# VH-VL binders against q8ssq3r676to911: the designs that were tried, part 45

Target 1, 236 residues: q8ssq3r676to911
Amino acid sequence: SPQDIAKQLTLIEFKLFQSVKMKELYHKSWTISKSKFENSPNIMSLITMSNKIANWVATEVVTTPHPKKRVEVLKRFISVAEHCKKINNFNTLMEVISGLSNSAVSRLKETWKSLPTRYVNSFNSLQNFLKTDENWKSYRQTLKTKETPCLPYLGLFLQDINFIEDGNSNLSSENDWVNFKKMNLLTSVFTEIQYFQRHPYFSFSTHQNIQTYFEKDIVILPEKELYAFSKFIESP
Short names: E, the ipSAE of ESMFold2; O, the ipSAE of OpenDDE; V2, 0.75 times the mean of E and O plus 0.25 times the DockQ between their complexes.

## First folded at step 24 (VH-VL; framework fv_acasunlimab)

Design aa3 (at its last fold request DockQ between E and O 0.78; V2 from the best seeds 0.00; counts 0 for: pae E 4.1 > 2)
Fold by OpenDDE, fold request of step 25:
Structure aa3 (fold): chain C 236 residues (1-236), chain A 124 residues (1-124), chain B 108 residues (1-108)
Amino acid sequence: as target 1 above (236 residues)
Amino acid sequence: EVQLLEPGGGLVQPGGSLRLSCEASGFTFSRYGMSWVRQAPGKGLEWVSYISWSGSYKYYADSVRGRFTISRDSSKNTLFLQMSSLRAEDTAVYYCAKEGYQRLYSDYWYMDVWGQGTLVTVSS
Amino acid sequence: SYVLTQPPSVSVAPGQTARITCGGNNIGSEYVHWYQQKPGQAPVLVVYDDSDRPSGLPERFSGSNSGNTATLTISRVEAGDEADYYCQVWDSYSNHVVFGGGTKLTVL
């Protein structure tokens, strides 16, 4: 069920999230092309998972040749997204919405037109929630009000850290002393991350078969093939 | 089907301003980073600016920092480059380019689709 | 600033193999991308992530990257391959996209 998918992905991704060490977040280590896996292995694991799930969502849609069945696939993923939001898993929510927003999926105009209004509205609402306007204002406001357990979208933390790193030197401009302002900014972000890491989803039971599917059996297309498949199932 | 159109080039005087636009179609514009790359006559490619898919990251070449501003309007599927304090050395064909990956996370920053380019001439 | 160095020109006879190099300090630690530009046209991606090939590009185009040198290899060169070729990286240190100076490939 969509709920089961949401819960199991939550467990998987929270574990990854929880494994992220603060040392991985220094010096933008996860951004270095060929050393990021060594320097920020846990961050990269979660990033890899996120990209994989987003791709998987798109893959599932564009590899469904029957229009009616494809609509059902859309419904399913929208439902998964709804559940993700409900359980405060914004990381997986972002992944699912990203997958559904993939160019290969979004171009399927006839498929989307066949989607019931209820699902369209839901999807639009979720997109709106994750909109980047005013520096993710909607999402940030919601995140501040949510209780644990919660799996925040890692990407925004990384963005914030990058912003701090890029905007502040390690040393004060006034002297060669440590830039305490920068340190405080980074500490603030780290504290927030650690807060969420401390509260796992204890109420969720592991469904091993579902987790195994996502960990070992998941089928994804190469990114460059998604569009081709999309064109095949629904002509321009 | 992916297309990038740059209609906004033209002739400007030194010290003048010009806003370039790039209209995107055939892909989910809001999910891709975008770049401006320019090429002076008879010269090589020079990166000008980059904006991430979310608009959160904006980067500029040293040669244009403080003078150029990159922005995007997702509702119009349009990328912009506001150029100010233009100099003769800014004369070039300006290309809009789409980032290759649609990943949530990407640091490879290659450009898989380019517009036809628009000529900007800065001269007295 | 990070600098990529390309030979200004490379000449090759039809049917032969052209190799265009892109030099950079420890460039092997970065992903290198290659673009082809024919006269009066916009650049076209021909190789990305060191060695991946975009759809539609022939297998004659390949790339490698190690140490201080990335190489674009064009086997069985055709007249239509005559163009300028640019290597490109993202420099995460400076947050810059960096292009090489370009190499003019002439098919003799």
Scores: ipSAE 0.466, ipTM 0.823, lowest interface PAE 1.0, mean pLDDT 93
Fold by ESMFold2, look of step 24:
Structure aa3 (fold): chain C 236 residues (1-236), chain A 124 residues (1-124), chain B 108 residues (1-108)
Amino acid sequence: as target 1 above (236 residues)
Amino acid sequence: EVQLLEPGGGLVQPGGSLRLSCEASGFTFSRYGMSWVRQAPGKGLEWVSYISWSGSYKYYADSVRGRFTISRDSSKNTLFLQMSSLRAEDTAVYYCAKEGYQRLYSDYWYMDVWGQGTLVTVSS
Amino acid sequence: SYVLTQPPSVSVAPGQTARITCGGNNIGSEYVHWYQQKPGQAPVLVVYDDSDRPSGLPERFSGSNSGNTATLTISRVEAGDEADYYCQVWDSYSNHVVFGGGTKLTVL
């Protein structure tokens, strides 16, 4: 079911999130191609998983050749996204919305036109929640309630740390006031990450069949194959 | 059909300002990073600026940092380059280019679609 | 900033194989992309991620990348392959896109 998929992805991704150590965030180490897997292994595991899930969503849509069944796939993923938001899993929510927004999926005009209005409205509402306007204002306002359990969108923490680091990139580290302010800003972000790490989804149980599916059986396609399937199933 | 169109080039005096636009169609603009790349007459390609899909990451070549500002408006599917304090060495054809990967976390950036470019001439 | 070095020109007879190199310190640890630019035109992607071809590009175009050298290989060269070729990486240390200086391929 959509609810079960959302809960199982939450358990998988929260375990990765909980494993992130603050030292992996030092000096933008997750951005350095030569060493990021060694220095930021748990962040990179989350990033790899996020890209995999987004691609998986797009792959499932474009590899469903029958129009009616393809609309059912869209409905299913929108329902997964709805449940992710309901359980405060904003990280998986972003992944699913990103997959549905893939160009190979979004170009399927006839498939999207066949989507019932309820699902169109839901998808638009979820996109509006995640819109980047005014530095993610809508999302950030929701996160400020500090409701737990919650799996926040990792990318926004990374963005904030990147901004703090780049905002001081041309300054000497010998200025005590600048160093103090920078460290306070970084500590604030680290404290927020740790706050959410501390409150697991204890009420969720694993469903081993679903866990095994995500571990061993999901199919993802290279971007060029996604577009090829997309062009084949709807040729405008 | 992915397209990028760059209206807005022209002639400008040194110290002047100019705003370039790049109108995008045929893809989900809000999910791709974008770049500006320029080419002076008879010269090679020079990267100018990059903006991430969310608009949160903006990077600039050293030659333009502090003078140029990249921005995007997803409601209009438009990429912008605000150029200020223009110099003669800024004379070039300016291309907008689309990142080839659509990933939530993308790196290994490459440009799969390019606009046809617009000429900016900076002279007295 | 990271530097990519290309020979200024390469000449090849029709039907033969052209090899255009892109040198960089430890470039084998980066993904290398290649663009073709004909006179008066915008660049066109011909290889990405070291060795992948965009849809519609002939298999005559191929790429490799190891050590300090990436190579664009064009087999069975045709007159229409005459163009400037640029290699490109993303340098994560500087957060810069870096292009090579370009190589003019001349088909004799």
Scores: ipSAE 0.409, ipTM 0.743, lowest interface PAE 2.6, mean pLDDT 88
ESMFold2 (binder alone), look of step 24: mean pLDDT 91; pTM 0.942
OpenDDE, look of step 24: ipSAE 0.312; ipTM 0.760
ESMFold2, fold request of step 25: ipSAE 0.154, 0.191, 0.188; ipTM 0.631, 0.634, 0.654
ESMFold2 (binder alone), fold request of step 25: mean pLDDT 91, 90, 90; pTM 0.943, 0.940, 0.940
OpenDDE, fold request of step 25: ipSAE 0.432, 0.428; ipTM 0.814, 0.806

Design aa4 (at its last look DockQ between E and O 0.71; V2 from the best seeds 0.00; counts 0 for: pae O 6.3 > 2)
Fold by OpenDDE, look of step 24:
Structure aa4 (fold): chain C 236 residues (1-236), chain A 124 residues (1-124), chain B 108 residues (1-108)
Amino acid sequence: as target 1 above (236 residues)
Amino acid sequence: EVQLLEPGGGLVQPGGSLRLSCEASGFTFSRYAMSWVRQAPGKGLEWVSYISWNSGRKYYADSVRGRFTISRDSSKNTLFLQMSSLRAEDTAVYYCAKEGYQRLYGDYYYMDVWGQGTLVTVSS
Amino acid sequence: SYVLTQPPSVSVAPGQTARITCGGNNIGSEYVHWYQQKPGQAPVLVVYDDSDRPSGLPERFSGSNSGNTATLTISRVEAGDEADYYCQVWDSYSNHVVFGGGTKLTVL
């Protein structure tokens, strides 16, 4: 079920999230093209999983040649996204929405037209929640409630850290001393991450079959192939 | 088919302003980073500006910082470049370009699709 | 700022292999991308992430990157390969896209 998918992805990704060490967030370690996996392995693991799931969502849609079945696939993923939001798993929510927003999926105009209004509205609502207006205001307001358990969207934390790093020197411009302002800003972000890490989803049970599915059985296509399949199933 | 159309080039006097637009189609515009790249006559490619999809972060080449402003309107699938205080050395063909693939994360960037380019001439 | 250095020109006979280099300090630690530009046309991506090839590009185009040098290799060069080629990286330090100066490939 969509709920089961959401819960199991939450367990998988929360473990990854929980494994992130603060040392991985220093010096923009996760941004270095060919050393990020060594210096920020847990961050990269979660990023890899996120990209995999987003791609998987798109893959599932464009590899469903039957139009009616494809619509059902859309419904399923929209439902998964709804559940993700409900359980405060915003990381997976972002993945699913990103997958459904992939160019190979978004171009399927007839498929989307066949989607019932309720699902369209749901999808739009979820997109609206993740809109970047006023620096992700809607999402940030929700996150500020500190409701737990919660799997926050890691990307925004990374964005904030990058912003702090880029906007502040490590040393004070006045006396070449340590920039305590910068340190306090970073510490604030780290504290927030650690807060969410301390509150796992204890109420969720592991379903090994579903987790194994995500670990070993999902099919992921390169972006160019996604588009090719999309064109094949629904001609321009 | 992914397409980028760049209307709006033209002749402008030094010190003048011009706004370029790039209309995108064939992909989910709001989920891709975009860039402007220019090429002076007989010269090489010069990156001008970058805008992300998720943060709205903007980056500029030193040569245009403070004078140019990149922006995007997702509702119109359009990328913009507001140019001010134009100089003769800003004369170039201006290309808009699309990020190669959609990523949730990543700090590397390449451009897989380019517009046809629009000529901007700054001359008295 | 990060600087990429390309030779201004490379000449090759038809059927031979052309190699266009892109030099940069520790460029091997970065992903390098390559663009082809023919006269009067917009640039076209021919190699990305050091060695990946876009769909539709012939296998004759390949890339490598190590140490201080990235290389675009064009095997079995054809007349149609005559063009300007540009290497490009994302400089994460400055958050800038950086292009090389470009290389004119002439097919003799």
Scores: ipSAE 0.021, ipTM 0.589, lowest interface PAE 6.3, mean pLDDT 92
Fold by ESMFold2, look of step 24:
Structure aa4 (fold): chain C 236 residues (1-236), chain A 124 residues (1-124), chain B 108 residues (1-108)
Amino acid sequence: as target 1 above (236 residues)
Amino acid sequence: EVQLLEPGGGLVQPGGSLRLSCEASGFTFSRYAMSWVRQAPGKGLEWVSYISWNSGRKYYADSVRGRFTISRDSSKNTLFLQMSSLRAEDTAVYYCAKEGYQRLYGDYYYMDVWGQGTLVTVSS
Amino acid sequence: SYVLTQPPSVSVAPGQTARITCGGNNIGSEYVHWYQQKPGQAPVLVVYDDSDRPSGLPERFSGSNSGNTATLTISRVEAGDEADYYCQVWDSYSNHVVFGGGTKLTVL
């Protein structure tokens, strides 16, 4: 079920999130070319999983050739996204919405046209929640409630750290007050990450068949193959 | 078909301003990072600027920082470069280019589709 | 301030193998991308992430990257391969895209 899928992805991704150490975020080390895998291994594991799930969503849509069944795949993933939001798993929510927004999926006009209005409205509502307008205002307002358990969208933490590092250099000719401000801003982000890491989803139970599916059976296509399948199932 | 179209460039005086645009089609514009790259006549490629898919990261070459501003408008599928305080050394063909990956994470900073370029001439 | 060094020119006979080098301090730690540019045309990506080939490019285009040297290899060179070739990296420390100076491949 969609609810079970959302809960199992939450358990998988929260374990990865909880493993992240703050030293992996120092000096933007997760952005450094090939060394990021040595210096930021747990961040890179979470990023790799996130990219995999987003791609998996797109792959499942474009590899479903029958139009009516493809609409059911869209409905299923929108339902997964709805439940992710309800259980405060904003990281998986972003992954699923990103997958449905892939160019290979969004171009399927006849498939999207056949989607029932309830699901269209839900998808639009979820996109509005995650819109970047006014510096992610809607998402940030929800995160400020500090409701737990919660799996925050990792990408926004990384964006905030990038902004602090890019705008407030440690080793520049800037005065000592600016450098002190930078360290306080970074500490605030790290403290927020650690706050959410401390509150696991204790009430969720592992469903091993679903866990094994995501570990071993998930199908991922390269970006160009996604588009090729998309053209095959809905020609221009 | 993925396509990037730049309007014609122009002749401008030193100290002048010009706004370049790049219209995108055939892909989900809001999910890809974009760059401007220029090439002076007879010279090699010089990166100018980069903007992330959500505009959260913008980077500039040292030669243009403070004078050029990159921006994007997803409602118009358009990338912009606002150029000001133009100098003779800014004379070049300006290309817009699209990052090759559409993914949630990963900025590998390479360009898989390029526009045909537009000439900007700065002369006294 | 990261610098990529390319030879300005390479000449090769048709049917032979051309190798175009891109030198940089510890370039093996970077992902290297290669572009082909023919006169009057926009650049075209021919190799990305050191050794990956865009869909539709011939297998005779290949890349490698280790130590201080990345190499674009074009086997069974054809007259149509005559072009300028640029290597490119992202310098994570300066937040800059860096291009090499370019190499003109001449097919004799």
Scores: ipSAE 0.459, ipTM 0.773, lowest interface PAE 2.6, mean pLDDT 88
ESMFold2 (binder alone), look of step 24: mean pLDDT 91; pTM 0.944

Design aa5 (at its last look DockQ between E and O 0.01; V2 from the best seeds 0.00; counts 0 for: pae O 9.5 > 2, placed apart)
Fold by OpenDDE, look of step 24:
Structure aa5 (fold): chain C 236 residues (1-236), chain A 124 residues (1-124), chain B 108 residues (1-108)
Amino acid sequence: as target 1 above (236 residues)
Amino acid sequence: EVQLLEPGGGLVQPGGSLRLSCEASGFTFSRYGMSWVRQAPGKGLEWVSYISWSGSRKYYADSVRGRFTISRDSSKNTLFLQMSSLRAEDTAVYYCAKEGYQRLYYDYYYMDVWGQGTLVTVSS
Amino acid sequence: SYVLTQPPSVSVAPGQTARITCGGNNIGSEYVHWYQQKPGQAPVLVVYDDSDRPSGLPERFSGSNSGNTATLTISRVEAGDEADYYCQVWDSYSNHVVFGGGTKLTVL
């Protein structure tokens, strides 16, 4: 079920999230091409998983040639996204929405047109929740409530850290001492991450078959092939 | 075993006051939100009030806001409902109920254990 | 205020499947919980978070929720299943617990 998928992805990704160490977040280590896997292995693992799931979502849609079945695939993923939001898993929510928003999927106008209004509205609502307007205002407001358990969207934390790193020198311009303002800003972000890491999803049980499916059985098309498949199943 | 006992019901005149209590046992009381739910004779369930685990958040149904006050004493594992300005329409069996999840915050709240309820009758 | 709508009554023969619906605007975006209440007794949780089952409840009880309708399904209905059933959500907008009107399940 969509709920089962959401719960199991939550367990998988929360474990990855929980494994992230603060040392991985220093010096923008995850952005350095030659050393990011060595210096920020857990961050990179989570990013890799996120990309995989987003691509999987798109793959599932564009490799479903039957129009009615393809609509059902859309329904299913929208439902997964709904459940992700319900259980405060915003990282997986972002992945699913990203997959459904892939150009190969979004171009399927007839498929989307066949989607019942309730699902369209749900999808739009979820997109609106994740909109970047006013610096992710809607999402940040929700996160500020600090409801737990919660899997926050890691990408936004990384963005915030980058902003702090880029906008502040390590040394104070006044006396060449440590820039305490910068350190305080970073510490605030780290503290928030650690807060969410401390509250796992204890109520969720592992479903081994679903875990194995995501580990071994998912099919992901290369990005270039997604569009080709999309054009094949629904001509321009 | 989780148990909730409500001993405080009774007969009260309109405009009167009554304090209900719910004694909790079998779980860490201080870690769970609690609710009061009432049921008028022959009617459905009506939520009355909620209090968070810490007591910092209190919510009330519109029908009782300003008249009822929910509170808790962790040292006694007891939930309270102070009722004032009672009306005939407040006549009901009042249930205390335990929150299902142990969470700091929760936005899809359910009640996993209920007391047996206590009858409150408001009549002249 | 958020409103949940249930049919007043549902009848089913023993051994058959009973389905009790709970309607609400975009209820599929909320977690729905279900309670069973027998005459003269306190409510008992039978389904929570749309489809999860409390420990001790038989597998005959299941739940689903999508769109504007949540459904409690009781398979292989027994005489002992005769009761009132209530759906419930937490309305995050108002911070209220909201119950449906209840459904009386009669076992014929």
Scores: ipSAE 0.007, ipTM 0.502, lowest interface PAE 9.5, mean pLDDT 92
Fold by ESMFold2, look of step 24:
Structure aa5 (fold): chain C 236 residues (1-236), chain A 124 residues (1-124), chain B 108 residues (1-108)
Amino acid sequence: as target 1 above (236 residues)
Amino acid sequence: EVQLLEPGGGLVQPGGSLRLSCEASGFTFSRYGMSWVRQAPGKGLEWVSYISWSGSRKYYADSVRGRFTISRDSSKNTLFLQMSSLRAEDTAVYYCAKEGYQRLYYDYYYMDVWGQGTLVTVSS
Amino acid sequence: SYVLTQPPSVSVAPGQTARITCGGNNIGSEYVHWYQQKPGQAPVLVVYDDSDRPSGLPERFSGSNSGNTATLTISRVEAGDEADYYCQVWDSYSNHVVFGGGTKLTVL
C-alpha cells in the first residue's frame, strides 16, 4: 500500500538522517570531488539513498509497458507522495516528486493525459509546495512550525550551508567579526538539523517484507536506460 | 528530444552590454545545473559561468567575474547571461550546456547536451 | 588555478588505436570528462566520470584516469573520429570548470 510504503521509507531514511554528524558539513566537504565519500560518509549515504529512490520511481514507470498499468503506477506514487507529506517526511516527498519529474517520465504525455483530475491536482499541489520560488517560501513556512516527528528535506539545509560558506569565499579579508558571524549562522543551521534528528518516528513499526524489498528487490536503471525505455513505451 | 537554443548574439562596441538567452526543452529544466562556455575564433573551450539547478549557487570564471551575471527562469525554461563592460577578448561563440546527470542535492559538473552556440563580436 | 595539459595533435591510421592524454597534478583524484568537437559543430560528450560512456556512443570510446594522467582511448579509429578532443574537470578549490587546451585528432 502507498501508506505502508511511505512509512517504511520514512523509517529507512530517518535512520540515515539521524546518523549524519555535523562535522561532515564542515567546509562544504560533501561537495569535494572523490574525497566526499571519505569525509562525509553519512551525508553521502543519505544522498545516495535519495537518488536511489528517485531513480526507482522513474524506473517503475518506464518499465511498465502497458498504458493502463502505467497510469496506475503514477497514481500509486502520487499517493505515496501524499502520505509522505502527511507524515512530515519532506525528504522522501522530494525524492518521489523528483522521480516523477525525471525527463524520462515527464515526456510520457499520453500517460500523464490519462491521469484522473484528482491525481493531477494532487501532483500539482505537491509540486507547488516544493517550489523554489521566493527562497522555498511555502516549504520554509511549514518547517517553521517545528512539528515533529519530521524528516526535513536535506537539500535545503545543504543549500543554506553553501550560501553561508559562499557568501565571502573569494574574500581575502582576515576580519574576525565576519568569521564569527558566519559561524553563528552555520551553528543555527546545525542546531535545526539536530532538533529534527532527536524526534524519531517511534509510532511506526517495521514491515519486514517491505524492508526486504527495498534492500534486496529494488530495480534501478542508469539514466541512459531510463530514457531508452521511455522512448520505447511512448514513441516521439 | 533534449534541445537548447541560443537565439541572439551580435555585434556590440567595447564597453557595451548584451543579454544572451538559452531556451531549454525536452527535459525537466528545474532539475539540472546549467553552464555557459565560450570559444574564441581558432581557440579552445573556455568555461564562463555555472548556475545550480535551484539557482542558489552561481560560479564565474575570473575573466568575467563582476561583468557577467548568470540567471535562470524555470517558468520560461530559460537560462540567461547578462554581459556588461564587454571587451574585445569577449568575442567568441557562446554555448549553453546542461549538466548531464539528474540528481538531488549536488551537481556533477559535466555537460551532456550543448546548444549550437551564438556569436558575440565586440569591436569598434 | 588548476591546469590541464593535452598534446596539441595526435595522428593515427584508420583501424588503429588513438590515445589522447590529459595531464594534471593528481588528476586521478578528479572526475574527468571528455568532449569531441567537429569543425563548425558544438562539442559532444564522449566520456564522463573518467570511464563512463553516454548512450549512443560506440564501445570503441573508453577512458581511464590515475595518478597524473587521464587518457581517452579510441580503438579501431574511423575517419569520422577526426575532431578536436577536450578533457574537463571541476576544481573544487576554485569552484571552476577547467578544460584542457584540446587535441586535434587526424585520421590519415
Scores: ipSAE 0.374, ipTM 0.735, lowest interface PAE 3.6, mean pLDDT 87
ESMFold2 (binder alone), look of step 24: mean pLDDT 91; pTM 0.943

